# Designs tried in a protein design chat: VHH binders against q9y6x5. Part 287

Target 1, 379 residues: q9y6x5
Amino acid sequence: LPPKLLLVSFDGFRADYLKNYEFPHLQNFIKEGVLVEHVKNVFITKTFPNHYSIVTGLYEESHGIVANSMYDAVTKKHFSDSNDKDPFWWNEAVPIWVTNQLQENRSSAAAMWPGTDVPIHDTISSYFMNYNSSVSFEERLNNITMWLNNSNPPVTFATLYWEEPDASGHKYGPEDKENMSRVLKKIDDLIGDLVQRLKMLGLWENLNVIITSDHGMTQCSQDRLINLDSCIDHSYYTLIDLSPVAAILPKINRTEVYNKLKNCSPHMNVYLKEDIPNRFYYQHNDRIQPIILVADEGWTIVLNESSQKLGDHGYDNSLPSMHPFLAAHGPAFHKGYKHSTINIVDIYPMMCHILGLKPHPNNGTFGHTKCLLVDQWCI

## First folded at step 14 (VHH)

Design ga116 (framework vhh_8dlx_2)
Fold by ESMFold2-Fast, scan of step 14:
Structure ga116 (fold): chain B 379 residues (1-379), chain A 119 residues (1-119)
Amino acid sequence: as target 1 above (379 residues)
Amino acid sequence: EVQLVESGGGVVQPGRSLRLSCAASGFTVSSNWMGWVRQAPGKGLEWIGDIYSGGSRFYNPSLKSLVTISRDDSTNTLYLQMNSLRAEDTAIYYCATGKDKYSLAFDIWGKGTLVTVSS
């Protein structure tokens, strides 16, 4: 019987939350499994880009989901995370559920993971739920566990996505201990429900489970705003994405737009596309705009308005506040092992190894995750 | 090498229409994006709109009801049709394009054609 893997994401779960709040259910999960304390995500540190990097092992410039709002210079198409299901946006990579279905004649199941309700290379997850934020965690879990028990061909890869603590992190800010404590306790209870459900169904002992996230969260303030309208008139450019990484499509000479922006605020960096730092791996894609503005941590770019966000993400991926964690349990994983850091692109080749799949070319390094696995020699 | 030549400017009475032309040489208008920009006396550059190789058109929302951009692929010419002209439309009008199909900035400009709206 082939190995099985359930990949769970709690959106916006900053690694540092594990040190500042109590997670009795997650700690029990970790005690009998593995913990990676920090996962260095890809730039930009946003939901759709990082969720697609987890399942493809690719930097954003390679997989094509370069932001939550995008413009493609070649085809002149616009993408918004709220309403665009065009396969065009997702077809620059092959996510693991597609690989799983095509290589081994196995089934995949998905509860709301970004991209799983879109046919990619003419392949959609065998079982899936159309994205709807109103569907409870309990209903998503019920569907996933039902599908994991389906046979012929067996479901060997399943995904489960939950919008918290990201939504509350934006609303309250990560430093609001009262409100964040309540949200994080609820998440820990959901993890307890997940483990209990898998045990009751007889799945727990033979199922590999990964719990991770796409990014962290940092505190924002009305005292840390960059008003783009004070730098440049909107007639000079089209805005493709705003904050904290602004994607600028100039309507006049690019150099003139750059010159108006470059000295506008000491709290943002302004890059021509070819000058974007190599360490970001954020340059070689037609969906990356000619000018990118990168705000300093905790600063919000606005258009002559106040921001309602008390927390945000999207910032430099070297910032610890932007890092999620990874915890895992199951027959593939050691028990009680703690690891410091991996790259988010390393998760894909590790998952392919667990499932016995040949990974597509990717930016991950299998060696970085081998110490987590019982069938690998770590030293 | 790439050359843009605007024509069709002049003096026009308020409320009338005017069509500007931009003759391109050194590249094919149907294979590239192109746009129009104007500059009124004492003011900065104001983007009017663009037409892309596939025929998609994008306009400044403030001007969308007053202008139409089109091209004639057989004559390699870009056009700007302007309707209901007012004194505030007095400006030098430029056609412009990028250095390649991926450059979305106006890197290459014509010399401009003057439009004066007066009685």
Scores: ipSAE 0.000, ipTM 0.120, lowest interface PAE 20.4, mean pLDDT 88

Design ga117 (framework vhh_8dlx_2)
Fold by ESMFold2-Fast, scan of step 14:
Structure ga117 (fold): chain B 379 residues (1-379), chain A 119 residues (1-119)
Amino acid sequence: as target 1 above (379 residues)
Amino acid sequence: EVQLVESGGGVVQPGRSLRLSCAASGFTVSSNWMGWVRQAPGKGLEWIGDIYSGGSRFYNPSLKSLVTISRDDSTNTLYLQMNSLRAEDTAIYYCATGKDSYSLAFDIWGKGTLVTVSS
């Protein structure tokens, strides 16, 4: 029988939450599995880019999902939200569920993971749910487990996405201990439900399960705003994305727009596309705009308005506040092993190894994850 | 030990065809998956297509009407056939593979071959 893998994401689960709150169910999962304490995500540290990096092993400039809001100057297309189902945006890479279905005559199943309700390279996840945030975690889990048990060809790769703690992190901010404690307790209960459901259905012992996230969260404030309207008039540019990384498309000469923005705030870096730091791997794609603004941690870019967000992400990927964790359990993984750090692009080649799939070209390094796996030697 | 050497690049006129070669040493192309990737000036890596060990071919949909990947098992060589070339096809073209048929990442890249499409 081929190995099976369930990949679970809790959006916006900052790694440091594990130290500041109690997670009895997650701790039991880790005790019999592995924990990577920090996952260094890709820049920009946003939901769509990082979820696609997890399943492709590529930096954003290579997989083409470079932000949650995008504009492609060549085709004049605009990507505005999570309901955009145009395959154009997703076709610059091959996600693992497509490889799974095409290499091995196996099925994939998906409950809300970004991209899984889109035909990518003319291939859509064998079983999927159209994105709808109102669908409960329980319903997503019931569909995934039904598909894992009742599919032909068999489902060997399944994904499950949940919007929390990201939604509450934005609403309350990560420093709101009362509200975040409540939210994180609910997530731990959902992890308990996940494990119990898999045990009840006889899936637990033979299924590899990865629990991870796309990014962290940092506290924002009305005292930390960068008002672009104080520096440049709207007649000079089209705004493609705002905060904390602003994507600026000049309506006039790029140099003039750059000069108006470069000294706008001491808490924001202004880059011409070719000057974006190489360490971000965020330069070589038509969807990356001619001028990129990068706010310092906890600063929000606004247009003469207050921000409603008390927490945000998208900041520099070197910041620990932007890092999620990775926990895993199953026949492929050691028991009780802790690892310090991996890159988020390393998850894809590790998953390909577990499933016996030949990976597409990617930026991950298998050596970074080998210590997690029972069939590998660790130096 | 495992090496990939691309060849066949150069200056070609718009509308013409070009075939790139990738000579593999240290492993057998028919036993591994292999692919082609390009990088145009000012753009990121653009995946072109792959060929799996069993011979199945998979292409970037934006390019699949314009490219064909093949291999010659007797010479241990991978090919990329490109038709109806345009200026925007100007790029460095890389062939790449995993270290072996069980490789978990794109471990091995050639040095690339430059294709310039101009009159």
Scores: ipSAE 0.000, ipTM 0.127, lowest interface PAE 19.6, mean pLDDT 89

Design ga118 (framework vhh_8dlx_2)
Fold by ESMFold2-Fast, scan of step 14:
Structure ga118 (fold): chain B 379 residues (1-379), chain A 119 residues (1-119)
Amino acid sequence: as target 1 above (379 residues)
Amino acid sequence: EVQLVESGGGVVQPGRSLRLSCAASGFTVSSNWMGWVRQAPGKGLEWIGDIYSGGSRFYNPSLKSLVTISRDDSTNTLYLQMNSLRAEDTAIYYCATGKDTYSLAFDIWGKGTLVTVSS
């Protein structure tokens, strides 16, 4: 029987939540599996970009999902919301479910993972759910487990996405221990439900399961606002994305817009596209705008208004607060092993190895994840 | 000290609805998985459905359209809502759970509550 993999994402699950809260169900999962304590994500540290990096192994400049809001200067297209189904935005890379379906006679299944309801390179996930945030975790889990058990050709790769703890992280901020404790306990209970359901259906013993996330969360405040309107008039630019990374499309000379912005706040860095730090790997794509503003951790860029967000993400990917974790269990993984850090782009080649797929060219390094796997020599 | 007490059974006319309750003591329903099982006179046990600690619900496919399992964590109570009752639904209804959150078997049962649907 071919190897099977279920990839689960809890959006916005900051790695150090594991140290500050109790997760009895996740801890039981890890006890007989592996834990990577920090996953260094890609810049910008946003939902759509990082979810696509997990399944392609590519930096954002390479896979083309460079933000949650985008403008393509060549085609004049706008990426207007999280449900945008134009394949144009997703076609700069080949995600793992497409590779899985095309290399062998295999099926893929998806419950809400970004991009899975879009035909990418004329291939859509064999089984999928159109994105709808109102669909319960229970319904997503029921569909995934039904497809894992009842498909021909067999489902060998499945994905499951859940919006929490990101939504609550934005609303309460990660330092609100009372509210975050309640939210994270619910997440742990859902992990317990997931494991219990897989056991009840006879899937647990022979299924590889990865639980991970796309980014972390940092505390914001009304005392840490950057009012862009105090720097520059709206008549000089079109705003493509606002906070904490602002994407600026100049309506006038780029140098004039840059000069108005460059010294406006000590709490943001202003970059011409060609001056964006190389370590971000955020430069070589037409969807990256001519001027990018990067707020310091915990600072919010606003347009002469207050922000009700008490938590946010999108900040510098070197910040530990932006890092998720990765936990995994199954026949491919060692038991009781802890690893310090991997890059988020390393997940894709590891998953391809587990599934016996030839990866598309990618920015990940298989060697970084080999210590997690039973069939590999660890260094 | 762990006890499950079912209530809400009785005689009901065909086509009507009925809600059964299961009061739990000695453990927290929100921390355990729980389920409903029934036994018609002279027949074997039939699984109705489960609710897991996180709130995920799974039903016997033959019954899914007719029943709903829910819980009230504040009163530590599990419920079974039954709609469009038929004579074949006449049975003793049991609330059950595992001995711990990791047990896959129904180890702990209530005494049951009788539901009689008039023929």
Scores: ipSAE 0.162, ipTM 0.644, lowest interface PAE 4.7, mean pLDDT 91

Design ga119 (framework vhh_8dlx_2)
Fold by ESMFold2-Fast, scan of step 14:
Structure ga119 (fold): chain B 379 residues (1-379), chain A 119 residues (1-119)
Amino acid sequence: as target 1 above (379 residues)
Amino acid sequence: EVQLVESGGGVVQPGRSLRLSCAASGFTVSSNWMGWVRQAPGKGLEWIGDIYSGGSRFYNPSLKSLVTISRDDSTNTLYLQMNSLRAEDTAIYYCATGKSGYSLAFDIWGKGTLVTVSS
């Protein structure tokens, strides 16, 4: 039987939650599997960009999903995560489910992972659910397990996405111990349900399962706002994305807009596109705007001091608060092994190896994940 | 222009019921994720519940027997029905909306409506 892999994302699961809260079900999963304590995600540390980096192994400038809100200067198209299903936005890379379906007569299945309800290079996930936030975790899990058990050609790659703890991280902030404790206990219970269902259906022993996330969360405050309207009149630019990374499209000379912004706040860095730090790998794409503003951790960019977010993400990817974790269990993985850090782009070539797929060119390094795998020597 | 305007707050006696309204303009309630949050005096924000674009409702487990969230798509209005009100329900109640997508953050809030439960 071909190897099978289920990739699960709990959006916004900050790595240090593992040290500050109890996760009995996740700890049982890790005891017989592997844990990567920190995953260094890509910049910007947002949902759509990082979910696409996990499944392509590419930096955002290479895969083209550079933010949750985008503008392409060449084609004049606009993108929003709330309604845009235009394949144009996703076609700059080949995600793993497309590669999986194009090799060895294999099927893919998806419950809500970003991009899986879009035909990418004329290929859509063999089984998928159109994105709908109202669909329960239980219904997503029921569909995924049905497809893993009852498909021909066989489903060898499956994805499952859940919006928590990101939604609650935004509502309460990650430092609200009472509310976050409740939310994270519910997540742990869902992990318990996942494992129990896979065992009940006879899938557990032969299935590789990865549990990960796209980013972390940091505490915000009404006392940490940057009012962009105090820096520059909105008549001088079009705002493509606001906070904590603002994407500015000048309506006048770029240099004039830059000069109005560059010294406006001590808690915000202002970059011309060509001056964006090389370490971000966030420069070489038409969807990256001519001027980018990057707020310091915990600071929110607003137009009229109107922000109700108590937690946010999108900040510098070197910040530990922005890092998720990765846990995995299954025949491909060692048991009881802990690893310190990998890059989020390393997940893709590891998954291709597990599935026996030839990876597309990518920014990941297979060597970084070798220690997790039973069929590799860790050097 | 996107706006949320809460109404229906006021002084109510313990044990009574109250329905709060949230009138939305500049967007369609049935196409967006909506929720209710409250803040009691000197306390942090407490999430009450959400309604998703498809109509599914999720509640804070401590409150689920006491509250119901509903919407009227024809009037573009969100409601919070509260039953068996107690003194500890005294709070400012906020209506909020966010993206019904991969990031379910409350991005837009109303100004709130005050509910005081007192004899």
Scores: ipSAE 0.000, ipTM 0.212, lowest interface PAE 15.4, mean pLDDT 88

Design ga12 (framework vhh_8dlx_2)
Fold by ESMFold2-Fast, scan of step 14:
Structure ga12 (fold): chain B 379 residues (1-379), chain A 119 residues (1-119)
Amino acid sequence: as target 1 above (379 residues)
Amino acid sequence: EVQLVESGGGVVQPGRSLRLSCAASGFTVSRNWMGWVRQAPGKGLEWIGDIYSGGSRFYNPSLKSLVTISRDDSTNTLYLQMNSLRAEDTAIYYCATGKDYYSLAFDIWGKGTLVTVSS
């Protein structure tokens, strides 16, 4: 029987939520599986970039989804909203569902994972749902489990994406223990539903399941705003992305724009593209703008306005508040093993190994995840 | 002691709707899965549908368009809404639950409530 893998993402699930809240269903999952306590994501710590890094094993500069709002300097195209289905944006990498479909007579299935409703290298997920945030977790789960059981060729790779706790993290902030407790309990209940459904359908014992996330969340405040309009007039630049990483396309000389920005706030760093720290791996792509502003943790860049967000992400990927976790269960994984840290790009080569796929060249290191796997020797 | 008590049964005319209730005591509905099962006179048990602890619902495909399962976690009550009732829907209706979250069988049953669909 070919190995099968279900990859589940709960958007914005900060790693330390596991220590501060009760997750009885997730803890039962972990007890008979593995837990990676911190996953170091890629910069910028945003939804689309990190979800694409999980399934390609590449830094954002390499896979081309460098932000949730983008401009390509060579083609002059704008990524105008999150539902933009132009394959141009996604074609700089080959995600795992495409590889899964092309290497053998196999199918992929997708419930809302970013990119799965787009034909990438002329290949779309065999079964998919067009992105719609209003579709319930129940409907996504029903479709995924139906496709796992009733497909020809067989579905061997499936993905499921859920928007919480990210939406509530933005609305309430991660320090609102009352509201976050309610939200996180609901997520744990959904994990319980997932496990029970897989057991009821006879899938549980032979299916590898990964539960992870793309980033964390940090507390924001009306007392921590950077007003970009006090730094520079709108006539000098085009704004491609705003907060907490502002992408600036100069309308005048780049040096003049840089000089107007560089000393404007003690709570943001201003980088010319070539001066972006190497550790970010956020430099070598035409969609990265000539000037990037990086706000300090918990600071919001605004245009002479208040911010409605009480929580945000996108900050420096060295910050523990930006880190998600990874839990996994199934025949490929050890039982009751805890691991401290992996890089988010390491998930892709591990998944390729589980599925028996040859990975495309990537930035992950298989050795970082080998202690999770029963067929590997741990160091 | 876990107990399930169904109510809301009775005589209804064909084409009408009916809502059944199941009051649970001795456990928390939001931490367990529950379902509805019926038995028509002289027939075997027929599964209607389940609601899992997190709220996900799964139905018998033959009945999906005719029934809706819901719950009120604050009152530990499970509901079955039935629409477009037919004479063949005449049955004793049971609410049931597993002994734990992951039980694959209905281990705990109510006493049932009779629904008669007749003109």
Scores: ipSAE 0.050, ipTM 0.611, lowest interface PAE 6.7, mean pLDDT 90

Design ga120 (framework vhh_8dlx_2)
Fold by ESMFold2-Fast, scan of step 14:
Structure ga120 (fold): chain B 379 residues (1-379), chain A 119 residues (1-119)
Amino acid sequence: as target 1 above (379 residues)
Amino acid sequence: EVQLVESGGGVVQPGRSLRLSCAASGFTVSSNWMGWVRQAPGKGLEWIGDIYSGGSRFYNPSLKSLVTISRDDSTNTLYLQMNSLRAEDTAIYYCATGKDEYSLAFDIWGKGTLVTVSS
């Protein structure tokens, strides 16, 4: 009987929230499973890029989802949250649900994970929900558990995505202990409800469950703004993405635009595409613009206006504030094991191993996650 | 020891609404899952719905539009709101919970409250 895996993402769950708030349900999950304290995500530390890296094991320059807002210089197509259903944007990689359906006679199920309502290489998740933020966690969970119990061919890979604590992190900022405490308690309660539902349906003992996130969150302020209009006129460039990583498409000579921006703020790095640091793995894709601006942690890039965001993400992936965690439980995982750090691209080859799938070429290193698994040796 | 006491039953006319209460003692309703189950005369048990410790609610699909489960943590009480009552809703109504929040079975039951829907 093939192994089964449920991959759950709580968007914007910063790793150190686990140390600063109480999570009784998540701690009970971890006690009988594994915890990775920090997951080093890919740059840029945004929702669509990192969710696609989790399920492909690829850096953004390789899988093609390089931001939440993109422009492809070759085809002249624009990507925004409203255009994310065009298969063009997702076709530079093969996500694990596609591999699961094509390598074995098995089904995949999805509740709102980015990309799962789009046919990728002519393959869509066997069971899925069209993205709608208004659909409750309970309805997503009910569909996933129904599909896990009642499908032929069997559902062996399932995904569940939830928008919090990211939405509240943006609204209140991670330093608002009162509001964040309420939000994170609700998340922990949902984790408790998830475990309880799986137990009530007889799924818990034989299902591998991973709970993770795509990025963290850092505090922003009206005192930490970078106004691009102070340095360059709108007539010189087209803005593809703004903050905290600005994607600049010059309308004039690239060197002139660069010279106007390079000394704009001491709290922002300005890169020509070929000068983007190698450690970002953010260079070799037509959707990466000729000039990128990278704000320092907690700084917001604006166009002659204030920002209402009290929290944000997208910053340098070396920052601990940008890191999520990973917790897992199930027959594939050790019990009571804690690991310090993995790369977010390492999740994909680990999941392929659990499901018995041959991974597509990827940037992950299986050796980084083998200590989590009962059928592997750490060294 | 854990005790559940249902109340609010009685004779009610078709088309009316009724709210049942379940008072809990010996444990906190917000720390465990709770459910409602009914048994009509001469029939088996019919699950109505559950509320989990975190507040998530799951209902029998055939009843979802007709019932609402809620709780008041300050009074340690579980409620079942029923709307548009019909003769076939005549039954003994039980509140129930597991021995812990991860129990797969209804381990702890009240003695029930009778609801009769008739003219």
Scores: ipSAE 0.014, ipTM 0.541, lowest interface PAE 8.3, mean pLDDT 90

Design ga121 (framework vhh_8dlx_2)
Fold by ESMFold2-Fast, scan of step 14:
Structure ga121 (fold): chain B 379 residues (1-379), chain A 119 residues (1-119)
Amino acid sequence: as target 1 above (379 residues)
Amino acid sequence: EVQLVESGGGVVQPGRSLRLSCAASGFTVSSNWMGWVRQAPGKGLEWIGDIYSGGSRFYNPSLKSLVTISRDDSTNTLYLQMNSLRAEDTAIYYCATGKDYFSLAFDIWGKGTLVTVSS
């Protein structure tokens, strides 16, 4: 029987939530599986970029989803609709479900994972749901488990995406213990339901399950705003993305725009594209704008207005507040093993190994994850 | 130790609605998965549906009666709402749960409540 894998993402699940809140169902999952305490995500620490990095093993400059809002200078196309289904944006990489479907007698299934409702290199997930945030976790789970159990060719790779705790992290901020406790308890209950459903259908013992996230969350405040309008008039530039990483397309001389922005606030760094730090791996793509502004943790860039966000992400990927975790269970994984840190791009080659797929060239290192796997020797 | 007590059964006319209750003691309904099962006269057990600890619900797709499973965590009670009842819905209705979160079978059953759909 070919190996099977279900990849689950809870958007915005900050790694240290595991230390600060109770997760009885997740703890039972981890006890008989593996836990990676921190996953170092890619810059910028946003939803679409990091979800695509998980399934391609590539930095954002290489896979082309460089932000949640993008402009391509060569084609003059804009990306800002979360339901945008233009393959142009996704075609710079080959996600794992496409590779999985190119193998003999294999299908893929998807419940809302970013990119799965888009034909990428003329290939769309064998079974999928068009993105709709109103669809319940229960309905997503029902479809995924039905497809895992009743498909021909068999579904060997499945994805499931859930918008929480990100939405509540933005609304309440991660330091709102009362509201976050309620949200995280609900997520733990959903993890319990997932495990029980898989057991009920006879899938649990032979299915590899990964539970992870794309980024964390940090507390924001009305006392930590950067007013971009105090730095530069809007007539000098087109704004492609705002906060906490602003993407600036100059309408006039780039140097003049840079000089107006440089030193405007002690709480943001202003980079010409060629001066973006190498450690970000965020430079070599036409969708990265000529000037990038990076706010310090907890600071929000605004246009002469207040911000209603009490939490945000997108910040420097070296910040622990931006890191998610990874937990996994199944025949491929050790039981009761804890690992400190991996890079988010390392998940892709590990998943390819589990599924017996040849990975496309990627930025991950298989050696970083081999200690999680029963068929590998860890030194 | 763990006890389930069904109530709300009785004689109901066709086309009417009925809500059954299952009071749990010795455990918290939100910590276990629970379900409803019925047995019509001279028939085997028929699964109606389950509710998992987190609230996810799964139903028998072949069931023709309109049913909904719910719970009230504050009163530690499980419910089965049945609408548009027919004569063939006449059965003893049981609520059931596993002995713990990891049980994949109904290990703990109530004594059942009789529902008769007739004039």
Scores: ipSAE 0.015, ipTM 0.533, lowest interface PAE 8.0, mean pLDDT 90

